# Designs tried in a protein design chat: VH-VL binders against Endoplasmic reticulum disulfide reductase DNAJC10 (DNAJC10). Part 9

Target 1, 103 residues: Endoplasmic reticulum disulfide reductase DNAJC10 (DNAJC10), of Homo sapiens (Human) (q8ixb1r130to232)
Amino acid sequence: EIITLERREFDAAVNSGELWFVNFYSPGCSHCHDLAPTWRDFAKEVDGLLRIGAVNCGDDRMLCRMKGVNSYPSLFIFRSGMAPVKYHGDRSKESLVSFAMQH
Below, E stands for the ipSAE of ESMFold2; O stands for the ipSAE of OpenDDE; V2 stands for 0.75 times the mean of E and O plus 0.25 times the DockQ between their complexes.

## First folded at step 2 (VH-VL)

Design u6 (framework fv_umesolerbart)
Fold by ESMFold2-Fast, scan of step 2:
Structure u6 (fold): chain C 103 residues (1-103), chain A 121 residues (1-121), chain B 107 residues (1-107)
Amino acid sequence: as target 1 above (103 residues)
Amino acid sequence: EVQLVESGGDLVQPGGSLRLSCAASGFTFSSYEMNWVRQAPGKGLEWVSFISSSGSTIYYADSVKGRFTISRDNAKKSLYLQMTSLRAEDTAVYYCAREDSSGWYEGFDYWGQGTLVTVSS
Amino acid sequence: EIVMTQSPATLSVSPGERATLSCRASQSVSSNLAWYQQKPGQAPRRLIYGASTRATGIPARFSGSGSGTEFTLTISSLQSEDFAIYYCQQYNNWPLTFGGGTKVEIK
């Protein structure tokens, strides 16, 4: 399940102690649209193993800027007590699964 | 071709109200974040307000909070700025501006030609 | 708010000369900085974004550099159509803020 994180929910989520893999996207971004089907399939495959979040940067531009998002989509792993880890691999489902399992 | 056309600028008395419109054409308006930017005669640029593509997120400059309201109608491809309690220092050319959505916000890639608001007695 | 300071306020140059314009931010804006050109009676036109990327259709004589708090716009061989006012803008933090502008005028 992909959980949409607004500012209130985002801070609570990343400080919850659970592992979160978050997609920062913009509604007008073509690469974000290209990623969307794969991101949905990925979320389905890892359901129950970690939390999958999405942040609409068009709805909270400042949240995205504050988190160091420099382009869309940007994918990060968040966990309380850990520095955020940015995903730099290709956007295949297999690569996303592999990265998520490296918590 | 992308076009933004502002209208509604007028001469108003201090304390008055005015509604500005910006008509968009040549692109999918509902996919873009929009802004209002103003420029007082002979002065520099000042950002006024932001509205997200869906209309759910809105920001204002402190100088206009509580007095100005930004809104949009995606079906009509139009952006609006409702101004109330106008002051002499609100006198400016008001531009609507589109955010570059080719990636991260990269500034304003298209601007309208502006509409002049004059607030004087 | 982040204050953007441009210098000089006015730069007098001859056609064919190099023009160098400075923009300073009161705190780091990373590379989230754009440059705009404005001619009298016209709307601003974006020249540079991301501190150093030229916008589509902008001539190669325009270049931007810098990151953090110190930024420069360079016009390598000034043409007659380049006499205008230039503004920098940070888009790292709310509210969005512009510099006061640098007027590039003919010597």
Scores: ipSAE 0.007, ipTM 0.602, lowest interface PAE 11.0, mean pLDDT 85

Design u7 (framework fv_umesolerbart)
Fold by ESMFold2-Fast, scan of step 2:
Formats: C-alpha cells, sequence, structure tokens
Structure u7 (fold): chain C 103 residues (1-103), chain A 122 residues (1-122), chain B 107 residues (1-107)
C-alpha cells in the first residue's frame, strides 16, 4: 500500500524504525503523472518489505521545503539513524526495486 | 497578529444540526492545517477533527464520525464544522486551532480561537 | 486509539518551588508530544512541542523531556501566573488524543 504522509505524520513515520521510500510530488507535475503507474506497481512488488509513502507538495509546501524538495517528483529513502538518501536513478520499476533492496 | 474567531454556537435539541465557523486573519490561511477541539463544561480537551491545508486530507474522532463534517474555504479564510444528529454529550466549547508550521519561529505558535459554546439540551 | 494518562490529577505547590508533571502514552508516540497550559475562561496555550522544544515566547523555566511512552513537564520555579491546568497531547497518530490534565494549584 502507498501511505499518504502529511506534516503531522511524516516525522513519526520516518523515525518509526522502519525503512520508508517516499515520493514527494505535485498534482500539476507531468513527470509525477508519468511516474504514478510505475510507483504503484513498485509499491505492490515490495509490499511487506518496506513502507511506501507519498507526500503531496501542492498540499504541504512547507513540509517539502523543509525536506529540501524543490523539484517533482523527488524520491527519498528514510530510516531512523540514517541521513535521507535521494534516489537519482531512472524511474523504471526494476531500478526502484534494486535501489530499495540496497537499503 | 494571528487571530481565529469562532462563531455559530447555540442551544439545540438532541437530534438537531448546527454549523460552526472559524474566521482566520493575520496569516496565510491556505498554508496551515486546521483542527477542531472541544471541551465539555468542567472537563478536559478532546480533539474532534483535522483538515489539511488544501482540504484533501480529513480525520475525525470516533465519537463524531458520520455525524460531523469538517471543511474549509481558503479563499474566504474560513474553517467550518457541520454537526448533525447532535447528542447531549456534544455539549462543549468548540475551539478552532491552527496546526504547527515547522519552517520558522513565527510558526512555532499553535494559535487557538476563544471558542464558541454549543449546548445540546431539550 | 492512543490513551494519554497524566499524573498527578492535582499538584499543590508554593510559589518558587519546582513542579514536575508526568504524561504516559499507551504506546510509543516517539517525540510527537505537546504540552499546553489553560487558565480559567481562556483557550489553551502551547508551551512545548516535539516533547522538549519550547514554543517561542515561553519562559525558560518551562522544560519538557522524555520520548516514547514517558514524558515530563518541569516548571523550575513557579510564578503566580503558572497556576493553571496543564494538558499533554500526542500527535503521532490519528486520532489525536489529550491527557486528562494536571491542575497546578497554590499549596
Amino acid sequence: as target 1 above (103 residues)
Amino acid sequence: EVQLVESGGDLVQPGGSLRLSCAASGFTFSDYSMNWVRQAPGKGLEWVSFISSSGSYIYYADSVKGRFTISRDNAKKSLYLQMTSLRAEDTAVYYCARDLEYSSSWYDFDYWGQGTLVTVSS
Amino acid sequence: EIVMTQSPATLSVSPGERATLSCRASQSVSDNLAWYQQKPGQAPRRLIYGASTRATGIPARFSGSGSGTEFTLTISSLQSEDFAIYYCQQYDNWPYTFGGGTKVEIK
């Protein structure tokens, strides 16, 4: 499942001790729309292995700025005790799975 | 200055309906999530409902689910709570409260209105 | 829902003394805990958020500590304006929940 994270929920989620892969997106972003089907398929593939989150930056601009997000989509891995890791690979399901499995 | 002003509190009979409003000023309303919190006479605080800055995400306390509806109008800088099927235990002062904004010291404050009294009695 | 329990229900202290208020969560809320002060006839005022971060304008005599399930609010040297009811609140998960309050009154 893909869990929508708002400002109130975000810190609790990423500091829970579980591995989170989070998509920061904006509703008006064409690349975000292009990613959406792949992101859903990726979430299904890794269900039970890590948590998949989504943040609507159009809804919470301050949360996204606070996390250093200034372009969309931006994909990050979060885990308590680790610095956030930004994903720079291509947006194929295979690349997302490979990146997630490294963490 | 940040100001929240509630209105709409009244005496209503059990089973009745009432709409509360909260008018915001002194800040960019559309940047903040908002809450309704209530307090029965002589009792503690009870969270009622949350609405995100855009209005896309909404949560309710179990005691009010299916009976209350939170909404907002960012153009009018207003927050609303539509209450239906009111019960005696809904009698309380209802506060609107601005959610914490993490990006600056100005946003460290959590502002609450002065409240509006709802009395449900025959 | 996460149940918040505050103790004691009433704390009697003299001006200048230290007050220590406890708040316990039925499950971990990390550090997503806030403390509020409420005086008669007034809306609540936030003192602490993130378990230990003092809100802007709040005097240094107020301090918060704890994480997970056990939290403490300390008022190091009570002044006359500090006699009020204090509430803790978790904002870790929905629904948000408040403790029952601790009334700090003059001994």
Scores: ipSAE 0.006, ipTM 0.538, lowest interface PAE 12.8, mean pLDDT 82

Design u8 (framework fv_umesolerbart)
Fold by ESMFold2-Fast, scan of step 2:
Structure u8 (fold): chain C 103 residues (1-103), chain A 123 residues (1-123), chain B 107 residues (1-107)
Amino acid sequence: as target 1 above (103 residues)
Amino acid sequence: EVQLVESGGDLVQPGGSLRLSCAASGFTFSDYSMNWVRQAPGKGLEWVSFISSSGSYIYYADSVKGRFTISRDNAKKSLYLQMTSLRAEDTAVYYCARVGDYYDSSGEWFDPWGQGTLVTVSS
Amino acid sequence: EIVMTQSPATLSVSPGERATLSCRASQSVSDNLAWYQQKPGQAPRRLIYGASTRATGIPARFSGSGSGTEFTLTISSLQSEDFAIYYCQQYDNWPYTFGGGTKVEIK
């Protein structure tokens, strides 16, 4: 399940104590389009292990700017009490799973 | 077949009001953000307004802010633009256009445009 | 607002020739750039999005390139149906903005 996070929900969700892996995307972004099938498959594979979120930066430009997101897609892990960790690996499902399981 | 059909364009006096409609078919309207874009006769394209798929996020060009209101009815698959305090410089063909969303299950990314509806503001 | 500048305003080309159209942004828009084709009396048709990705059904002779502030649309072997006005558009930040257009006309 991929959960769409809007500004009013975002801080409560990522500070809930659960591990969140969030995709900040823009609807018109070609790289985001290319990632989408893999992100959906990744979300299905890790369902129940951590929370998968998505933020539409086209809908909420301010939220993305506040989180320091200026390029798309940007993938981050959030957990209450720790600084957000940006994902810098390739966008294969195997790499995403490996990164998520390390956290 | 993906279609957008605008209606409501008319000849109106300066200071008047008009409501444009855009009827969507052939896709899941509630999954897509929508735009209004206008084109004055013989001129280029000018973005007018954006509304997110849920209707929660709305943006306007400075030239129309405070005078135009964008809205949508997802159950009716319709997009609207309420125009007030119309000026001669609002004379244009008004297009509705879809913003792609990469969560679309079809996997096809495209921005259909409607055929446009002409608004003429003249005394 | 981000200002989009297209050059040239008019490009005269013969069928079979290459046409190269430029689009410049006043600040970085990453790859959040689209190209549209508009023929007289018709609505715009999207050709390219993400600076370089061709929309479905768009012929291979159309290609887009660039990132940041400098973008190019190339038509490798211009066909008679390609004579039109071409617009670039950034969707990186609000307000969305279009270039002034380049008219590609027959020589």
Scores: ipSAE 0.007, ipTM 0.559, lowest interface PAE 9.6, mean pLDDT 82

Design u9 (framework fv_umesolerbart)
Fold by ESMFold2-Fast, scan of step 2:
Structure u9 (fold): chain C 103 residues (1-103), chain A 123 residues (1-123), chain B 107 residues (1-107)
Amino acid sequence: as target 1 above (103 residues)
Amino acid sequence: EVQLVESGGDLVQPGGSLRLSCAASGFTFSDYSMNWVRQAPGKGLEWVSFISSSGSYIYYADSVKGRFTISRDNAKKSLYLQMTSLRAEDTAVYYCATEYYDILTGYDYFDYWGQGTLVTVSS
Amino acid sequence: EIVMTQSPATLSVSPGERATLSCRASQSVSDNLAWYQQKPGQAPRRLIYGASTRATGIPARFSGSGSGTEFTLTISSLQSEDFAIYYCQQYDNWPYTFGGGTKVEIK
């Protein structure tokens, strides 16, 4: 299940104590559309193991800027008590799964 | 308004080659993944090929692997299907269709379709 | 690879009646299933995606249900413009596959 996070929901979600992997995207971003099928398959595979979130930076530019998002898509892991960790790997499902399981 | 216009369909002999084009207008073509879907006369729909918005990810139906090549030119807002080693079974109307990923729901779906172009392979 | 089977091949109904169309996958496709309508001489039109989400502009009389391997499209009160061929499609795995179609015709 991919959960859309708006500003009012974001801090509560990432401070809930659950592990969140969040995709910050822009509707006009071609690379975001390239990632989308893989991101959906990744979310399906890890369902029940961690929370998968999405933030529409076109709707909430300030939230994205505050979280250090300067390009799209940007993928981050969040957990209460932990500094956010940006994903720098390739866009394969295998790499996403490996990265998520390390946290 | 959104339009997809296929062209290039023709009568060809078995073993021949043909190139189909799909011209897009009314939307930002480079933001959408694209598909080719075909339909033989009086038969159902058959998916042929997929290409991601950047062109980095490409997939084919088993029946066309090694014979068909999908490509796109985002500057020209065009999608292509290069067909080689054509067989009678490739006779069909060929449609191009956009694919959209709804991040809110996590679902993919074909959004816009062209009117189709007829390819007939016969001797 | 994933085989989609639609039944019945032809469904004869009168206007105002309820029509129920079935689609079965040879292996689980979760809820990654779409329904399309095709009228003679026209390109297909998307009705449902995610097994149960209606596409924008699709009348409320169309509804989809199911998950895994068994799916249903229901038209609650068939209108004259609904006589068409309906296809289900899985987008869970490559290659994408369509069902053989169900023709909804006038009784």
Scores: ipSAE 0.007, ipTM 0.578, lowest interface PAE 9.8, mean pLDDT 84

## First folded at step 3 (VH-VL; framework fv_mogamulizumab)

Design g4a (from g4 with light chain T99W; at its last look DockQ between E and O 0.06; V2 from the best seeds 0.00; counts 0 for: pae E 11.0 > 2, placed apart)
Fold by OpenDDE, look of step 3:
Structure g4a (fold): chain C 103 residues (1-103), chain A 123 residues (1-123), chain B 112 residues (1-112)
Amino acid sequence: as target 1 above (103 residues)
Amino acid sequence: EVQLVESGGDLVQPGRSLRLSCAASGFTFSSYAMSWVRQAPGKGLEWVATISGSGGSTYYADSVKGRFTISRDNAKNSLYLQMNSLRVEDTALYYCAKEGYDYVWGSDAFDIWGQGTLVTVSS
Amino acid sequence: DVLMTQSPLSLPVTPGEPASISCRSSQSLLHSTGYNYLEWYLQKPGQSPQLLIYLGSNRASGVPDRFSGSGSGTDFTLKISRVEAEDVGVYYCMQALQWPYTFGQGTKVEIK
């Protein structure tokens, strides 16, 4: 399940103790559009293993700014008590799964 | 403009091999899973195979598993279907289709289809 | 495999009248996300299939609002509020919840 995260609930969610992989996107971003199918497939494959999130930076620019998002899409892993880790790898399902399973 | 163009369809005898190609344009090819769907003459649609955007994952219908191989060359924006040990029942119009649709949640839906290439297997 | 069963297989319609096609799956298509991975396609005569509905009830781009998809779990329906001549063709439902993807038999919609 992909969970849409808003500003008010973001911190509570990513600090819940579960591992979160969050996609920060913008509606006007073509690359975000290209990633969407892959992100969905990825979410389906890892369902129940970790939490998958999405943040619409078009709707909540402040949240994205606060989280250090300066490009779209930006993919980050969040774990309670740890600094977020940005993903820089290939935007393929296989690479995403591999990365997620390493954390 | 988004477009898929299949090629390679031919008339072949059973047991022979054939390789289909699909040329994609108008979208970031490597970002989308691609599929082959076939339709026997006068019959319904049948999913054949799917390959992930990177090509790292492939899925096949039981009817073609072990005989067909789906692959892609992202540098050439091309999708392929290697068909070995062809059977008469493989006779069909073969469509290549692009997966994914919804911007936010995504979908496995085939939002773009080619015109198809005809494969005829006959003695 | 998930068996997809459409009914009716043939549907003669009068232009301007509504039409309804049923699609039943042998197992639930409801994903944990809350979405049903059920799609509807239309193949007009001599053309390639085209996507009408995805995730059960979402219209694809360019699809007129006279088309609507509904249902959840194992029972789904495609409705055309007012059939037009251009709606003639074979309609297919397909599940995309699990491999292998499976299509219904198709419903041939034609003008009376």
Scores: ipSAE 0.015, ipTM 0.674, lowest interface PAE 8.0, mean pLDDT 91
Fold by ESMFold2, look of step 3:
Structure g4a (fold): chain C 103 residues (1-103), chain A 123 residues (1-123), chain B 112 residues (1-112)
Amino acid sequence: as target 1 above (103 residues)
Amino acid sequence: EVQLVESGGDLVQPGRSLRLSCAASGFTFSSYAMSWVRQAPGKGLEWVATISGSGGSTYYADSVKGRFTISRDNAKNSLYLQMNSLRVEDTALYYCAKEGYDYVWGSDAFDIWGQGTLVTVSS
Amino acid sequence: DVLMTQSPLSLPVTPGEPASISCRSSQSLLHSTGYNYLEWYLQKPGQSPQLLIYLGSNRASGVPDRFSGSGSGTDFTLKISRVEAEDVGVYYCMQALQWPYTFGQGTKVEIK
């Protein structure tokens, strides 16, 4: 399940003690649309193992600007007390799963 | 062609209400934040309110908080400003403006403006 | 709130000559991404505002090369390399780094 994170709940969620993998996206972004099916399949595969989130930067521009997001999609792992880890790999399901399991 | 057309400006007494509308065309309305910006006669520009593309987030200038409500109907490509408890200092030409969205750079610049609709609040 | 101060407030110009307008902010507009969230708008007589410059130095679509924006942090300048008659109007700077968005007071550019 992909949990949409809004500004009011974002910090509480990513600092909850659970591992979060978050997709910062924009509705008008073609690369974001290309990723969407893979992201959904990834979320199903790891369901119950980690939390999968999404931030709609078209709706919450200030949250994305405050996080320094300047291109879409941007994929990050969050863990309480640790610096966020940006995902730099290809956007295949296999690579996303591998990266998530290393954390 | 991208177009914004405001309507609903009128002459009203202090304490009354007025609703402004802005009709949008030529772009995917729901993808962009929209704002109201006003200009009192002979004065400069003042930001009034902004609403996110989905309508999930709203922001207001302190001078209008609690009195004005920004809203949108994405099915009708329309932006609204409900103005309650109007004061003389709310007298202005009200513009609707489209925020740009630069995927690479994150710009919020107002790249398209309407012609404005005049609101006069006078006893 | 971020205070935006323009100078001068009135700028008489001679066609063909350069012109410049200063905008200062009470707080830095430089974001961690390296962009300055400073825009310039022109309101020609009887018209709505139009975007000239965004993110401090980028010309908006259709804006002539004679317009340029420069500066960083708290000090910004709009320059017109060769003023034309159609450039008259009121120029506003605006910060879009944080709520509330705030404008400068405007600089009225007129032909001498």
Scores: ipSAE 0.006, ipTM 0.635, lowest interface PAE 11.0, mean pLDDT 85
ESMFold2 (binder alone), look of step 3: mean pLDDT 92; pTM 0.946

Design g4b (from g4 with light chain Q98E; at its last look DockQ between E and O 0.10; V2 from the best seeds 0.00; counts 0 for: pae E 12.8 > 2, placed apart)
Fold by OpenDDE, look of step 3:
Formats: C-alpha cells, structure tokens, sequence
Structure g4b (fold): chain C 103 residues (1-103), chain A 123 residues (1-123), chain B 112 residues (1-112)
C-alpha cells in the first residue's frame, strides 16, 4: 500500500530501518497525475518488499522544500543512516521495480 | 473578497490559557497552509506557527513549542491557536496569515493578513 | 536559526528620491530549485503587513513597479526607484527557506 507521509511521521518512517521509496508530488502537476497509476501498480508489485510513500507537496510545501525537492514528481529512496537517493530513471513500473530492488 | 479575521485576544495573567480564532473567506481555505505571526508592541514581526492545508503538518517557533497548538477546521474555514502557559513575553498582536502565492513553485509567502487580535499577558 | 540582518534600521527619504534597503542572511537562501526564498513585507502605519516581494525578486499582485527585489544567496536588496508618501512604513525581509521563518529587524522608512 501507499502510505501518505506527513511531516510529523516522515523522519520516523524513513529512519525506521525499512527501505522507503517516496513519491513527492503536487496535485497540480500533470506529470504527477501521469505517474499516479504507475505508482499504484508499482506499490502493489513490491508490497512487502519495501515501504512505499507519498508526500503531497501541495499540502505541505515546507516539508518538500526541506527535503530538497526541486521538481514534481520527485522520487527518492530512503534508508536509515544513508543519504536519500533520487530516482532519475524512466517512470515505468519495470524501471521503478528494478531500481527499488537494487537498494 | 479574500479576508482573514482574527478574534479571541484578551488580557490574561501569566500561566493562563487563551484560544485565538481566525475566520477565512474568499478562497479555498483547505488548499493553503496558514500561519500565525505576532508582533509585540513597538517591535518587529515574529513567526509563531504554521499548519498545512490538511492540518497534517505543523511547525512551531521554539519560543512557543510545547505551549501553543495550531489547528484548523476546514469545514468552518477557521484557523486556531491554542495558547497555554502564557508568558508576559507572549504579549503581542497576533496575525493570521495565508501562505502560498500563485506561482510555479509556490512559496510560503504570506500574501493575505488579518488585522490581528491583541493578546496581553500581565500580572 | 537563520539570522536576518537589515540595514539601515531607519531610512529617512525625500519624496521622489530612490531608497535602498539591505537584507543579509546568516546562511544562503538559495534553494536547489534555483530560487531564493526571501520575502519583503511592508507594514504601513496602523496597518497589517503586506507582501511586496517573494522569491527574492517577484512583485506580489498590486505592487507598483517602483519596488524591486534583487540579490541571491545571503545578500538581498529592496529598492524603491522613487519614494512616494504612501511608501512610508516599516519594511521587513523574511526568509522562508526553512523553519523557523525569521524576519529582519525592520527598516523604518519615513519622509524627511
């Protein structure tokens, strides 16, 4: 499942020891809308393997700013004790899965 | 017309509690983060707290953290500031402010301000 | 916290003459997006603050073009090309890069 992350639980979540793949999106972003179905399918496919998150930057722009988001959508992998890794690949389910499995 | 109207300001003794309200109109309230900014008499502006559109995220100045709680009721287009354990230094005109501006990336600029409500904390 | 320092704190001006206010931040306000999260506000006497400039150089709606914001990183400037009587008040810079949001001390602009 996709877990919506808000500021109060974000840091605790991504530092929980589990691998998180987080989609930082904005409701007004057309490309975010395009990615949404793929992200849902991706989340289903990797269910139980890692945690899938989503941050509504339209709702909490400060959180996204603090996390260095500079485009929508922005996809980052978080693992405790490590710097976040931004995803720059194709926004296809296959590419997302491949990337996630490498981490 | 976009408007913010604060209320609830009063004269109270230190240690007491007070709840401020801000009534918003003229815009889609839930779509914007809201903030409280205060100004002590004859002094500059000080950011107090911010709450996201949905209310899921809150931010506080260290000076009020643990004492103040920002909240909102989107159904009532209302912003609140619960102030507990008030101190003399909390004396100020409290403004509610709408965040966000209509631009590509957006910012947390305060584009709309209320007229403020005065909170006086005195023994 | 990001410290914001304005100068001067008092600025007497003659109507029609230009005015310039400096704002310095203790750390860079330049975001990875390329934008500087620096805002300018004006509080006219007896009124609530009003937004003048956002993201360093963008004028808010209704703000006359005699107002301009410039700068990047840690040094910013608000300029008024020709001061008018209605421009009297206290000007504040504010960083919105990170919480806590922090304001400068304010610059009081008044007519000589």
Amino acid sequence: as target 1 above (103 residues)
Amino acid sequence: EVQLVESGGDLVQPGRSLRLSCAASGFTFSSYAMSWVRQAPGKGLEWVATISGSGGSTYYADSVKGRFTISRDNAKNSLYLQMNSLRVEDTALYYCAKEGYDYVWGSDAFDIWGQGTLVTVSS
Amino acid sequence: DVLMTQSPLSLPVTPGEPASISCRSSQSLLHSTGYNYLEWYLQKPGQSPQLLIYLGSNRASGVPDRFSGSGSGTDFTLKISRVEAEDVGVYYCMQALETPYTFGQGTKVEIK
Scores: ipSAE 0.530, ipTM 0.886, lowest interface PAE 1.1, mean pLDDT 94
Fold by ESMFold2, look of step 3:
Structure g4b (fold): chain C 103 residues (1-103), chain A 123 residues (1-123), chain B 112 residues (1-112)
Amino acid sequence: as target 1 above (103 residues)
Amino acid sequence: EVQLVESGGDLVQPGRSLRLSCAASGFTFSSYAMSWVRQAPGKGLEWVATISGSGGSTYYADSVKGRFTISRDNAKNSLYLQMNSLRVEDTALYYCAKEGYDYVWGSDAFDIWGQGTLVTVSS
Amino acid sequence: DVLMTQSPLSLPVTPGEPASISCRSSQSLLHSTGYNYLEWYLQKPGQSPQLLIYLGSNRASGVPDRFSGSGSGTDFTLKISRVEAEDVGVYYCMQALETPYTFGQGTKVEIK
């Protein structure tokens, strides 16, 4: 399941002690539209193994700015006590899975 | 089981106000945009309003802009439509509808609909 | 606003025969991502609408494969390869590219 993370919930979720992989996206972003089916398939493949989140930066621009997101889509791994790690790989499902398993 | 149940429809006079509710169950309510769609008796479908999953963005048809307010309470899994300054042309069956995903997930189609609640505006 | 025009508005059908419904938009519904933001809904007699097709050609979950959507840009078609008695009702196309979301007038499909 993909969990929509909004301003009030974000910090508690990503600091819960669970591993979170979060997609920061914006309305009208064509690269975000390109990613959408792949992200959905990825989320289903890893269901129950790690927490999958999404942040709609069109709904909550302040949250995205506060987290240092200013381009879309931006994909990050969050883990309590560690600096967030940005995903820089290609956006295939296989590469997303490999990155998640590395963490 | 995914369900949407509307309530609050009534017979009212022009100029009055009415508040519709939609109770959602069986899915993570806050993850999905929600809409109201209406259907005048014997007529086709008309989109009324949409609210994003967080409630941060709202959109309205021109015919209702400034009179209707869409809102949601994610803690109660509830969607609302406040309808002010009602007119005879607002007479319709009002459906709440769930978008399957926001537009970024490749669809904003209405994949689940409620049964509708009837609003009749007449003098 | 994007105007949606359906034809025909009334479509008598014989069970077992194919049926086809046309939908035309006043503006292209093709987004730069390659998706066409066009949906098809069926409203059976006395029921709420149900989603049949999204993004021009994708069948919604549980929709039989006798339903197919095609087209791109401004011209779209819903086809039923072999009509069944339970397919009667009013079919609507809707554009979801931009607000206000707009529906076609509906096509009433009936058994003749």
Scores: ipSAE 0.006, ipTM 0.587, lowest interface PAE 12.8, mean pLDDT 84
Fold by ESMFold2-Fast, scan of step 5:
Structure g4b (fold): chain C 103 residues (1-103), chain A 123 residues (1-123), chain B 112 residues (1-112)
Amino acid sequence: as target 1 above (103 residues)
Amino acid sequence: EVQLVESGGDLVQPGRSLRLSCAASGFTFSSYAMSWVRQAPGKGLEWVATISGSGGSTYYADSVKGRFTISRDNAKNSLYLQMNSLRVEDTALYYCAKEGYDYVWGSDAFDIWGQGTLVTVSS
Amino acid sequence: DVLMTQSPLSLPVTPGEPASISCRSSQSLLHSTGYNYLEWYLQKPGQSPQLLIYLGSNRASGVPDRFSGSGSGTDFTLKISRVEAEDVGVYYCMQALETPYTFGQGTKVEIK
């Protein structure tokens, strides 16, 4: 399940104690559209192991700016007590799973 | 042309409530974040609240959190500010402002401002 | 919260002469995008504020080229190369890096 995170949901999620992997995207972004099928497959693969979120930066630029997003898509892991970790790998499902399991 | 028109300002007693409205025209309202910025008589500008284009995210100045609620009705091209538990220090001209979006990242700068609506909180 | 400090707060100028206003932030406004989230606004007497400069140095539509913004990080300057009578008013810097958005105190530009 991919959960859309607006400001309040985002704050609740990162303070919940659960591990969240979040996709910061823009609706007009071609690379974001290219990622979408893989992101859905990834979310299905890790269902029950961690929470998967999405933030629409085209709608909420402030949230994305405050979280250090400087391009789309940007993928980050969040957890209470941890500094956010940005994903720098390729957009394959295998790489996303490997990165998520490291955290 | 792009236009913002505020209304709803009035003289009210401390502890009362007031609702401000801002009517937008000339642009795709739902595509832009909207803000309220106030200015006490003879004083500087103070940001009050911002709402995202869809209405899904809201942001508030600490001085108004829990008392003011920003909302929007995209079908009516209207922005609102519900002000509860008003204090004398809330006395100000309240401006409606539109975020400007330009270039690849865009700018959240307030590119269009309304004329303001005056709220006076006094006994 | 990011504190914005302007200087001078009062600036009398002679028409045709240059003017400069300083704006300092308590924290860097330089984002990882390479942009400085600093804006300048002008409020002419009896009028609503109007945008002059966004992202530190970009002029808003319709703003004359005699206005320029510069600086990076915590130290910013608005320059008017030749002040005209229509430029009188209060100038505000604002940071838009994070909420709460915060304004400087304002600099009142007056004709001598």
Scores: ipSAE 0.407, ipTM 0.852, lowest interface PAE 2.6, mean pLDDT 89
ESMFold2 (binder alone), look of step 3: mean pLDDT 92; pTM 0.947

